# VHH binders against Probable RNA 3'-terminal phosphate cyclase-like protein, part 10

Target 1, 375 residues: Probable RNA 3'-terminal phosphate cyclase-like protein, of Arabidopsis thaliana (Mouse-ear cress) (q9c578)
Amino acid sequence: MVMMKKMKGSQSFRQRLLLSTLSSTPISIDEIRADETIPGLRPHEVNLLRLLEIVTDDAVVDINETGTRLKYKPGTIVGGKNLVHSCSLSRSIGYYLEPLLLLGLFGKKPLSIRLKGITNDPRDASVDTFRSTTLNIIKRFGVPAEDLELKIEARGVAPNGGGEVLLTVPNIKTLSAVHWVEEGMVKKIRGTTFSTRVTSDFEHSMRFAARGIFNNLLPDVHIFQDHRAGAQAGKSPGYGISLAAETTTGCFISADTTVSCERPDETGELDVEKKERSPAEDTGVEVASWLLQEIEKGGVVDSTHQGLLFLLCALSEQDVSKVRVGTLSPYAVETLRNIKEFLGVKFAIKPDPLTGTVILKCTGSGLINLSRKLS

## First folded at step 4 (VHH)

Design d57Y (from d06 with L57Y; framework vhh_podentamig1)
Fold by ESMFold2-Fast, scan of step 4:
Structure d57Y (fold): chain B 375 residues (1-375), chain A 118 residues (1-118)
Amino acid sequence: as target 1 above (375 residues)
Amino acid sequence: EVQLVESGGGLVQPGRSLTLSCAASGFTFSSYAYGWYRQAPGKQRELVAAISGGSTYYADSVKGRFTISRDNAKNSIYLQMNSLRPEDTALYYCARGHKYLVTYFDYWGQGTQVTVSS
């Protein structure tokens, strides 16, 4: 497209770049944190632009002196094998995975990329959540399962990371529309606890506490300890837990968090005052409770996956998709606005007051991967 | 007060069919999931079938033979039991549960006896 879309501010940076690239729409973003003490693009935002340059050909990135203005002309999505990207330590690998997954589906070649950095943090979905939940959501839209994979080769937490994952994404022609309105019933819970450079006691404590919450609710609960040592344990001490519920209709609902035992803003004087950190048992209870809260909200995806669900619906073939979700998250609402701006797809939104859920319906934009290499 | 009242149990011959009914009262029926549990003498209570928002679950031992259904207008749950076997002999309980959790049930009826024997 020759027409440049003009926009302002730091909001929806990932989705703006993603949708710009998928729709071949050049964008100009002005006033990026222009009035903040440290103005402009953040390290992870600049790093995402560098990642886009790795997975596309002929992308043009023009950033002004202060980082407060970005002009982005998207390139052709190429994909490719043996790619490597070092993610900025200002955000987790999870920040990069959602746009990468969607871009990889529409590449000239299948994507295989090694991502290095922080695998688990409390801000972005963990690599565990991507494996258990995100990939399964994508599969519902006609994506082949065999080549859609995330391998966790090393774990790394903030501040120093040292984690590593291998993401593989098949390239497709089109996404299929879905009719996905039955949540089903939770039939099993699967989870993973991990620790890096601290004792496995943290893993055991989180697992014990989470199982204590679930033991009277359902019998099929298995929480795995993913013990890592040496090179696979990253560069920073920490621990975390990821939980996923699977329903009778194939829905996956997740919750996760991570506790870093070192912070970039820490001094030796504050070590004894870090008693405000939740004990591992409290972390297990908290995440188990979050999972139950997400299940109670209803819908075919958890709150954090609503945006991805809507993107998949909007990018699908020119047929009607109909999906049920719980209360719309702020991220989901912003996703719907961005979809309309870039793809022209408008969702019909109908609340279901009896359940407290919301039904959304749209006709997909019919994005076709014209550059797909035939095999 | 929350009440679940089962009916339709009895003595039946192997290979026959039986329909169990559960009448619910004292709460908003449409807001909940429902299940059928059974308990045979000397055995633990097991979930046989569950229903929530049109989605159903069945234990492997009854899959293809039993069908659970609900009628929101009548505040009722049904269990259609086909091709009954002696091993299906048990006290059958209707249960009210959490809308999205297949085994989280907070209320049970008194039960209705099903005996499959010649």
Scores: ipSAE 0.106, ipTM 0.563, lowest interface PAE 5.1, mean pLDDT 89

Design d5R (from d06 with K99R; framework vhh_podentamig1)
Fold by ESMFold2-Fast, scan of step 4:
Structure d5R (fold): chain B 375 residues (1-375), chain A 118 residues (1-118)
Amino acid sequence: as target 1 above (375 residues)
Amino acid sequence: EVQLVESGGGLVQPGRSLTLSCAASGFTFSSYAYGWYRQAPGKQRELVAAISGGSTLYADSVKGRFTISRDNAKNSIYLQMNSLRPEDTALYYCARGHRYLVTYFDYWGQGTQVTVSS
């Protein structure tokens, strides 16, 4: 029986719930934004707790009157089919996908769940990035490719959403350790441009601008256009681009962003009037540049996926995983602290001055899916 | 300071083989990726082959015919060209690239001419 772990503040809310659930460790969090004008848990945080109640049995959630204290006793991860969850519009579906993917792997049953809300925004990874990059990272740890899928059925941008995705996740017995230290060479770039409730000219402009950046660097570049109209275009006008580079060793490095048109940035409009390029062309150039910056940093994953990589290593079988990453992001450092706190796994960290990258090594916690039914 | 010097070019008959060499100096050789580019008269430079650590990449037109290799002890890169065709006629350039994005080159050699004719 595990004693309740006590924590403070709003930091790492998503990872605290994820690691609590995977380790069957009850938690108590107090002083959640206690001194702010609007104190306590945010709508997306409460909504994540409701999602946990849907995918688990016997979870207990106790929130005080002001939302500044949470007591959470994790339940058994069940998974299941034909599940539906409406995500809060205060964050994108991407906020929910990372913890849900990891939880689904350790369920009693395979997971099939329909998520509704915002599919693309500038803060969280887009549903396109999850499809191109996140799922491929997870597959490296011995997860069967066949049943690990994300279908984009409708797109929806801020503020009103109306997007919809179907996520399927196989249940596994355990994750395999990895030796993943060779980045290889970028051999191709793939991308997706989209627009909702505006003309496909936005998609074309982003694609043209991104291709202009890549034309002299790499011959194999293909950027698809995924224009949405009617019921598949959600409730708000917007556009966005997602890019992924694939290497000769099977690494995927990504960058994305989204622009909402209902409340355009007045400063951005003034800047565009003084430049030859349209806002959509500027977006394409910006994301292409971010992708090149991520490639230059090195490592087998981009900076935003470092946290997920370390979680997968720490949850793996009791064998040594060794991975190369670029300079550690603040989110990655936070992730390592949370891993140690819940799983007791400590990473050995060794800088590689010749490449500017960092090599991390750990022995996995050996998490076994004890509730998995094979008959 | 940084220097890349190609050698081994020349006139060769169709169907025969030729090996190009590139000697690097003035920097830490093992920290970089390398590529072979070629440029035919009136055309843009195109990537032929690239190497980073143990990984290799080839243009579709040369797959199965050309082999890129490196010797870290000798600070050298090689391109073994088999079954040469007239369309392989070009100036061949050795280039130093970023380890992870090999096609993003910062230094080039002067080039060596390869002419395939009967």
Scores: ipSAE 0.117, ipTM 0.587, lowest interface PAE 5.6, mean pLDDT 89

Design d6F (from d06 with Y100F; framework vhh_podentamig1)
Fold by ESMFold2-Fast, scan of step 4:
Parts: structure tokens; sequence; C-alpha cells
Structure d6F (fold): chain B 375 residues (1-375), chain A 118 residues (1-118)
């Protein structure tokens, strides 16, 4: 028997639901945007609760009239095949992928789910970054590569989406602890450029600009073009780029962004800055520069994946994990607080002043998938 | 202040071995990656080998023949060159580099000449 946890506010909504479900801890969240002009839960937050109901059995969701209070009793994670979920267009599919991935690992059955919506945006990790980086990070914790896949069937950008992906996740017994402190040297860069409902010239321009940044730094750079047309190009014009660096020790460091050419609330053309580069070339330069900045920060993961890294360490077998990261992001700090709140796992944090990196150690909570059914 | 001093170059016959040494001073040795570059007359400078912590990288032309190593206690980097070929003739530079980028180096030594000839 686990006691209900009482919390307030809109912060950490995804992680609160994820950790509640993984720890089988009922939660009550009050004062969700209670004083805002539009109070309560947002469409993507309600939509995440619907997704949880699809992948779990016997979950109980109680939301008050204004959406300012949520009582959530987690169910058993079932997983299953031939599942379908339409994601809210208020956020990208990337908003749902990290919690869904972790939940799928601890399901009764392997997970296979079709997700529809926005595949790429500037706010959440793209489906490309998820494939190139996120899935490779979890493999370090003993997750088998077999049946661990994200297939991009159609791309869709904001505001109208029309993208579609198929996520498959194996169910596991437990995650393995890791000793992951050696960053190595960047040996290759791989990337993907895409465009929807616009010319492939955007893909070429981003690729050319990004390669220009890397040409004097390393020889092994390959950026692919994934042009989509017809039904596979969604409902909105846009373009984007995702880049991932692989190191000699198997670390993956990523950066991405997406530009939507159409916005729901677009009022007027304020093209106030005419740059010598095209917008697509600027995007390529910016993302390449962001990748170099992430590499310079150090650590075995980029700043956006620090939270996932810590979640994996905390959920692993009752053994010591030791990891090196760059300067802790606000999201990473928030993740450490949520881990302590739900799992009782506390990280020992030791700065390395010579490198500007931080070493973190913890003993995993020892989460075991007791409901696991072998196929 | 930052100083990298190469030594061990010379004239050797094909098929022989040579060990290059690089002594580093003026900074904290353990904080950096290191590489060996070479430049032959009329050719572009190329990365031969790199080392960061315990991880190593080699150019395809030298894989299996050259070995890079470091000695943190002596603030030194070494390049062991076996089965030398005439095409290995070049000025060899020791370089201090970025820990995470295999080809990003910010300081070079003055170089040491290696000539492989009869």
Amino acid sequence: as target 1 above (375 residues)
Amino acid sequence: EVQLVESGGGLVQPGRSLTLSCAASGFTFSSYAYGWYRQAPGKQRELVAAISGGSTLYADSVKGRFTISRDNAKNSIYLQMNSLRPEDTALYYCARGHKFLVTYFDYWGQGTQVTVSS
C-alpha cells in the first residue's frame, strides 16, 4: 500500500504522471494554473491522461469542473499491440514519446503504438532525435535493440500536423546500472533534414550550411535528406534539421529544431531582419552551432537528455550507477527532485572543476517488471 | 606559456620503427586531448592519431602500424611508429585539443622531421 501524494501547480506534469505510474503511487494535484486567465489543464495534458488509459489497465482519472484539480490513481502497465493514439496538436508527438518509452519498458506485454500528430517542432525533441539519440541512450541500460524502433511513416509540422509514427518498445525485467563517465572524442556526425509542403531546396540549404560548420572539425559528417510528398507530408508547410554526434565511447549528443511556415495566430508579416543567408541556411548554422555548444559542455549526454539519463539510473537495479554530465539544466534539476519525491532515490553530486562537468552517483530503486509476460 | 615540444624524429630506413615524444608544459595536462598531425611538402596537414583519456583514433593510412599513448605523470604524449614507409615522411606536430572533438586542436608544437628513406 502506497499513500496518496499531494502536490500543487502545473510543473513537471509529464514526470509526475510517469513516476506515479511506475511507482504505483496515487497522486492529487491541486491549484493547476488556478489564477490564470484560462485556468487548469492544457489540451496536451488531458491528452496524455488519455494515452495513459490506453497503455494501462484500471487507471482512475478524476478532474474537477475547471481542470484545476487532478486525482490520479495509476493502473497496471499493460502495453499491447495495434494501439492507436491521436496526439493533441497543442504539442508535438515528442511530448509523449519519453514517458511512453519508459512506461512501455515495464509493461505486461511489448508495446506497439501508432501516434498521430505533429512530428517536429522547436519545443519538444523531434522524432528524428528520438530515433538517433534517445533510443541509443536506453540501450546502455540493458534494453535490447530487438523491437526497439520508431518508424516515421508521415511527417507533420505545426499547426495542423498530419504526421504519423509507429513506436515499438520491448518489455524488460529490469534496467541495468551503468558506469558511464568517459565521453570520448566525436568520431562522426549524422543528421536528417526534412521539409513538408515546401521545396527540397530547404533541405539542401540546411545540409550545406551545417556541413560548412563541421568541415574543419571532423571528416565523417553525413546529413541525410528525408523529403516527404503527398500523404506523407502532413498538412502544414515547414522544414527542420536534427543532428547527432557519436563519440568513440558510444555517447550520442544531439541538437534539433523545426521551422513552421504557417502559425495559427500569425498576425502580419514582420520580416524585420533580412539576413544574407536564407532562413534555411541560418537554421542549419544555428543547429550545428548548438551541437558544438553541447559537445563543449561535456558529459555523456546533451543537456536535454540529462533528465532521461537520471530517470534511467534511478529506475535501474539496486546497484550503483555513476554518470558524467555537463552543467545541470533546469529540467535536469527538476528531474532529480521528482525522482527523490517518488522513488526516494538521492544522487550524490560531485563537480569536476577541471572539466566543468559533474559526476552523479545513485543506487537504483530496483524497479522489477513483475507483470512481464513472455511472448 | 603553453608549450609543446616534440622530439625523436630522424632519418630511418623503410620497415624500421621510431618513437616520437611530446613534452607538454604551462597548463593542466589531464584536462586535454592530444593528437599527432603530419605535413609532407606540398601536401595538406593531416591528423595521424588522437587520444582523449583512454580512447584513441587513427588515420586509415596508419592503423595497425602506429600507436598513440599518454603518460599523465610525465605530461607527455608518444607516437610509436612501426613498419615505416617512404610515404610516412613528413614534419610531425604534437597538438593539444578539445576533449570531445577528434580534429579540433588549438595549439601545436614546432614539429619534428621524420624521413623514411634508404
Scores: ipSAE 0.030, ipTM 0.490, lowest interface PAE 5.7, mean pLDDT 89

Design d6R (from d06 with Y100R; framework vhh_podentamig1)
Fold by ESMFold2-Fast, scan of step 4:
Structure d6R (fold): chain B 375 residues (1-375), chain A 118 residues (1-118)
Amino acid sequence: as target 1 above (375 residues)
Amino acid sequence: EVQLVESGGGLVQPGRSLTLSCAASGFTFSSYAYGWYRQAPGKQRELVAAISGGSTLYADSVKGRFTISRDNAKNSIYLQMNSLRPEDTALYYCARGHKRLVTYFDYWGQGTQVTVSS
């Protein structure tokens, strides 16, 4: 019997639930935004708990009246097919995808789940970035490519969503350790622009602007326009762009953003003298510039994917993984602390002053999918 | 003072081999990527090959025929050109670039002429 692990506050909520579930460690979290004007768990946090109940058997969730205390006893990860989950509109589907992907790998059955909600939002990696970059990172750890995919059936932006994706994840026995320190050179850039319930001119403008940035740097650049109409365009007007660079060593580096047209922050009274605001061309230039900045930071993954990279290393077989990353993001540092707390895995961290990158090494925890059918 | 000095060019018959060298000085050699570019008369300058650390990149027209290499101890870059064709006739330039975006060059050499003819 594992004793309940006690912790406080709202930090790392998603990772705490993920690592609790993967390690079969019951947790008690108190003082969740206890002193805030609106105390307790947020809608997307409660909704994540409901998702965990869908993909696991016998999970126990106990939330107090104010939402300021959670007791969570993880269940067995089952996975399964023909699952459906409606994501809270307080965060994008991207908020749910990383935990789902990792949980699905260690399920009794392969996972196939339809997720409904917001597909693109600046706070979380878009469904496009998940497809182009996140899944390719996962494949490095011995995950079969055949059943690992994300299909974008409808797009939806904040506030009202109406997007829909289908995620499929194979179940595995163990993750393989990696030696991944060669950054390589960027050989091509691929991207997607989209718009929902607004003119396709937004897609063209973002694409044209981003290509203008890349044309003198790299010949192999292709940015697709994924215009959606009717039922496939969700319930809110908006537009966005996702860009991914592929290197000669198979690294994928991404940047994305989304602009929602029905947002109070887009029509502030302080902007009274402006007739036109944040044109689509500015969005294209901005994201292209962010991609170049991520490439210049170095590492085998962009700053947004460092946390996932470290989780995969820590969950891998009891062998040494060695990875190169750029300057550690706050989320990456938070991830390392959570890994130590739940899995007891400590990373050796060695800065490389010649490149401005950091090399991290760990021995994986050796997580074995004991629930895997016929294993 | 940053300097890139090419050598090894010349007149060579079709089907033969030639090795170009580029000597770098005035900066920390290991901190950069390098490329070989060429410019034929009346044409635009094009990237032929690039190297960053141990990773290499080649233009489709030279894949399998040319090999780029570096010697960090000698601060030098090399281009081994095999099975040369008349179409390879050009002025060849060494360039210093960013480690991951080698087409983003900041310094160029003066060039060395390669002529492939009988």
Scores: ipSAE 0.231, ipTM 0.591, lowest interface PAE 3.2, mean pLDDT 89

Design d6W (from d06 with Y100W; framework vhh_podentamig1)
Fold by ESMFold2-Fast, scan of step 4:
Structure d6W (fold): chain B 375 residues (1-375), chain A 118 residues (1-118)
Amino acid sequence: as target 1 above (375 residues)
Amino acid sequence: EVQLVESGGGLVQPGRSLTLSCAASGFTFSSYAYGWYRQAPGKQRELVAAISGGSTLYADSVKGRFTISRDNAKNSIYLQMNSLRPEDTALYYCARGHKWLVTYFDYWGQGTQVTVSS
């Protein structure tokens, strides 16, 4: 019998809801920022609960008067087409994409959803990184490439957003286990620079600076400029860069950032990390350097995608997955704890001191999409 | 002390084959990627082939003709060159690569001359 799991605090809110929903495990979370100046759930967290109500049937959400306690009974994942959701401006669309992707895979119907809000920020993975890297990682687990797409229709940066993407996700029966330990050799780098409501000189400067670093290391480097104007340029001035390296063994390693030219709304977003404004050339150099650092760390995914990799392994068929990663990020460690808590899956962890990488192995939980209608 | 020593170069006629060898010492061979570069008179040095673990990369000009391989037990890499052409004439360098970054090479051999002429 599945009993309600009791938890405390604001930690791993997104993953707790995701794993609760996938495992059909009711949860009760109390003491959510109970001692903070503004207590309780943040706008993006409430907005995520509303998104869950859109993609599931019969979910029950009970929030107390102060937002410091949540009781969540997950519904059946439905998916569906022609869905629309306006994401809270307190976080980027990237905050919603990972849980939505995984939920969509286990729906009754394929998912097609239009998401509106902030497409790029320094806190969450950009829509560019999701498209170039996240989607390619999940294909490794047997997800068909057909109907797996993110279309960037409009860009929007903080604070006012105005960006828009269309996410399409096929529904599957089961994820396949993987043996993914060979990093291979970087064979190409692809990137995108963009600007909204500022001159395309920002795009050119970031591209030129990043290419200056990579061209001495690798011949196959293409960084594209995705300038947006009018309605496709959102409501706030800014610029950003996303870079992805592809290896000979099919690994994708990414780094990105975004610079907003307007100050964040302090009254609505008190817990948002504020980044200093930097010249576009410096931004290009910085992100190129971050990509090289991620490659140097090793592993078949970058630090940002370690959590997703472990979730995919844990949700896969009841067979052994074995993966190599670089030094475990705090997010990855938290992900492993949440996986154990909801799915009972424990990873065997073996450091490789010779390479500085870590090999993780688990037997998947064998999640089967019992609601899948399509043959 | 890291050392890479090339051998197997020489004069060969067009259409023939030649095998280059590179012996590595002074470090843990299995932990690195390796490449073969060449430099022809009056031209820039170019990557010919690279190997990391079991994965290989080739320049378009040599794809299908050249094969790079490694022997971890012998701490050696090889370049098998088939269907040699006069334009393959160059000084060939063995290089130790950084993990997976195909053009980021930190140590180089002295080179071995390959001359293809009738």
Scores: ipSAE 0.018, ipTM 0.452, lowest interface PAE 6.1, mean pLDDT 89

Design d7F (from d06 with L101F; framework vhh_podentamig1)
Fold by ESMFold2-Fast, scan of step 4:
Structure d7F (fold): chain B 375 residues (1-375), chain A 118 residues (1-118)
Amino acid sequence: as target 1 above (375 residues)
Amino acid sequence: EVQLVESGGGLVQPGRSLTLSCAASGFTFSSYAYGWYRQAPGKQRELVAAISGGSTLYADSVKGRFTISRDNAKNSIYLQMNSLRPEDTALYYCARGHKYFVTYFDYWGQGTQVTVSS
């Protein structure tokens, strides 16, 4: 019999639900923003619980009147086809994608789900980054490529969204352990620029600026303009760019951002008197610079994907995974603590002062999808 | 002053092996990637092999026959060339590269001649 795990506060809400569900560990969280002016669970957190109810059977969610206490008993991960979920506009679709990808892998059936909301924002990884980078990281752990896909059907930025994606995830028996310590050399850069409810000149300006940064480093740079109109352009004006570098060893390193044109701070950024470049050109230069910074940090993943990498290692077969990353992000450190709490998996951490990178090793928990029908 | 000095070239018969060495000085060797380029008579210079840390890259024409390696303690890189063909005849250059960019090389040696014939 598994005891209910008791915890406090708003931290790691997404990962607590994910790991609770994967480990079949009931949890009770109290003191959720209890002392704040608006206490309790936020709209996106409640909405994530609704998503869990869609993809699982027999989950029990008990929230008190103020939203300051949650009791969650995980159900069986079912998956399924023709699912639809409207994501809360308080966070992007990217907030939901990471836990949903991992849950989908351990479902009774393959997952096919339509997610509606904000596709691109500066806080969470964009749907472009998930498609170019996140899915390729997951494939490294033995996940079939044919059935793992994210299709961007409509783009939507904050505050009003109107974007739409279709996510498909195969169900697997188990994840394979990895030996992934060589970063390799960048052989190509791919990117996407977009705009919603504003001129496509923003797409061109970001693309031109970013290419200018890369021209002296390598020749194989292609940044595409994903122009959307009408219903595919969402409900709010904005623009953004996503960039991914691919290495000779199959590593993907990414950077992205999005600018919402309805925010008051956007008018301040558009002050031409204080900037030599246009706002869109500045965005292109900045994201290209962030990509170069992530590459220079080293490691087989960028800093935003470290948490996912460690989750995949910890969920893998009972064999040793060994991975190299750059300086650990706060999210990555928090992920390691949550992994230990729910799965009992401890990582051996060895800094490499010569490179400024860190090598982590663990023996996977050996999570097996026993509900999966084997052909 | 950055210096890359190639050695080990010479005349060799088809099907035989040859090892090229490159000695580096005047900079922190471990901070860079390295490559071997070649220029055959009447042809453009081409990348043959590259190494960054433990990761390697090879041109299709030499994959399975050539092996690039590095020795950080000796500030040297090597190109082990097996099953040599007349088409491998070229001036071979050692190059210093950017640690993370496969085609970005900023310093070159003077070259060493490899001739594959009777």
Scores: ipSAE 0.278, ipTM 0.666, lowest interface PAE 3.2, mean pLDDT 90

Design d7I (from d06 with L101I; framework vhh_podentamig1)
Fold by ESMFold2-Fast, scan of step 4:
Structure d7I (fold): chain B 375 residues (1-375), chain A 118 residues (1-118)
Amino acid sequence: as target 1 above (375 residues)
Amino acid sequence: EVQLVESGGGLVQPGRSLTLSCAASGFTFSSYAYGWYRQAPGKQRELVAAISGGSTLYADSVKGRFTISRDNAKNSIYLQMNSLRPEDTALYYCARGHKYIVTYFDYWGQGTQVTVSS
């Protein structure tokens, strides 16, 4: 698309850049936090623009003095090998992974990139969730499994990170449309607990607590302890848990969280006394409960993956995709608006009152990777 | 009050067929999964078939011989048992389960006896 799209505010920053790039649509974003005490783009948003410059050729980024206006002309997605990007510590690596995965699929070359920063936090999906769930969702759309991989080489939590992952993404010609409406039944749960710069007792406590929730529901539960020491344990003390349920029809449903031990949360910064750290057992119980709540919502993906599912459907070949999800999340609704804005794809949305789920249908935009190199 | 009532059991010769029925009442039928369990004398109770929405699951011992189905209009589930063997002799239980968890069942019927013998 030649016409510059004009938009306002800080909402959907990642998806705006992603869809701008995939659709070759220049954008101008005004009034980015213009009335806040610290106006404009945040460190992680500027850092995402730098990542786009690494994986594309000829992108043009024009930011005004206050960071309150961005003009972005997307380049050609190149991909490439031996790339390295240091992610801003204001957000986790997970903030960068979703747009990067989709961009990598439509690159001139396969993507291989090393990302450094925070691997696990409570805001964005963890690197564990990307490995267990996100990649499996992408594979359903005809993406070859051989070169779609995320390796966790070091873990790092907020505030100082020091984590490291290696992402590989094959370049494809087109995504295949899907008929994905049958959730199946949960047949197994897999999880990972970790700790950095604190005792492995945190890993054990989370695992024990989560297993206690699941033991009365199903026998096939395995939660691994991924203890890291030295250079692989990052620069900050913390612990976390990631859980994924696999169904009889190949659906993956996930929940995760992470607790940083060095800084109080944003609410705690206002208190005279530091907030008491949550017991690891409470964290294990909480995430196990969140997983059960996500399973109960139904749909072929959990609520946090609905946006990705819809992006994949909209980017697919010009054929009908039909998918079942639970109640639409605010992020999913925002994603549907952005899809319509950039790709012109409109979803037919049909609630299923018998199940409490929603069926969505669209005809894919038919995005073809014309720049794909085979060697 | 949740009720599950099994019927259709009986004495049958090897190689023949039986259809078990389970009538459900006291709750919204379409919101749940269902399973058929069996318990042979001196053995533990085992899941033989389960159904949730359009998805089905079968134990290896019955796969290809048994078919589970549901009729939401009649609030009933069925187990069609073909090519019956003496080792299929057991008390068969209908169970109401969690919609999405294959091994979680919260209510059980009283059972119906199936005897496969010459």
Scores: ipSAE 0.266, ipTM 0.676, lowest interface PAE 3.9, mean pLDDT 90

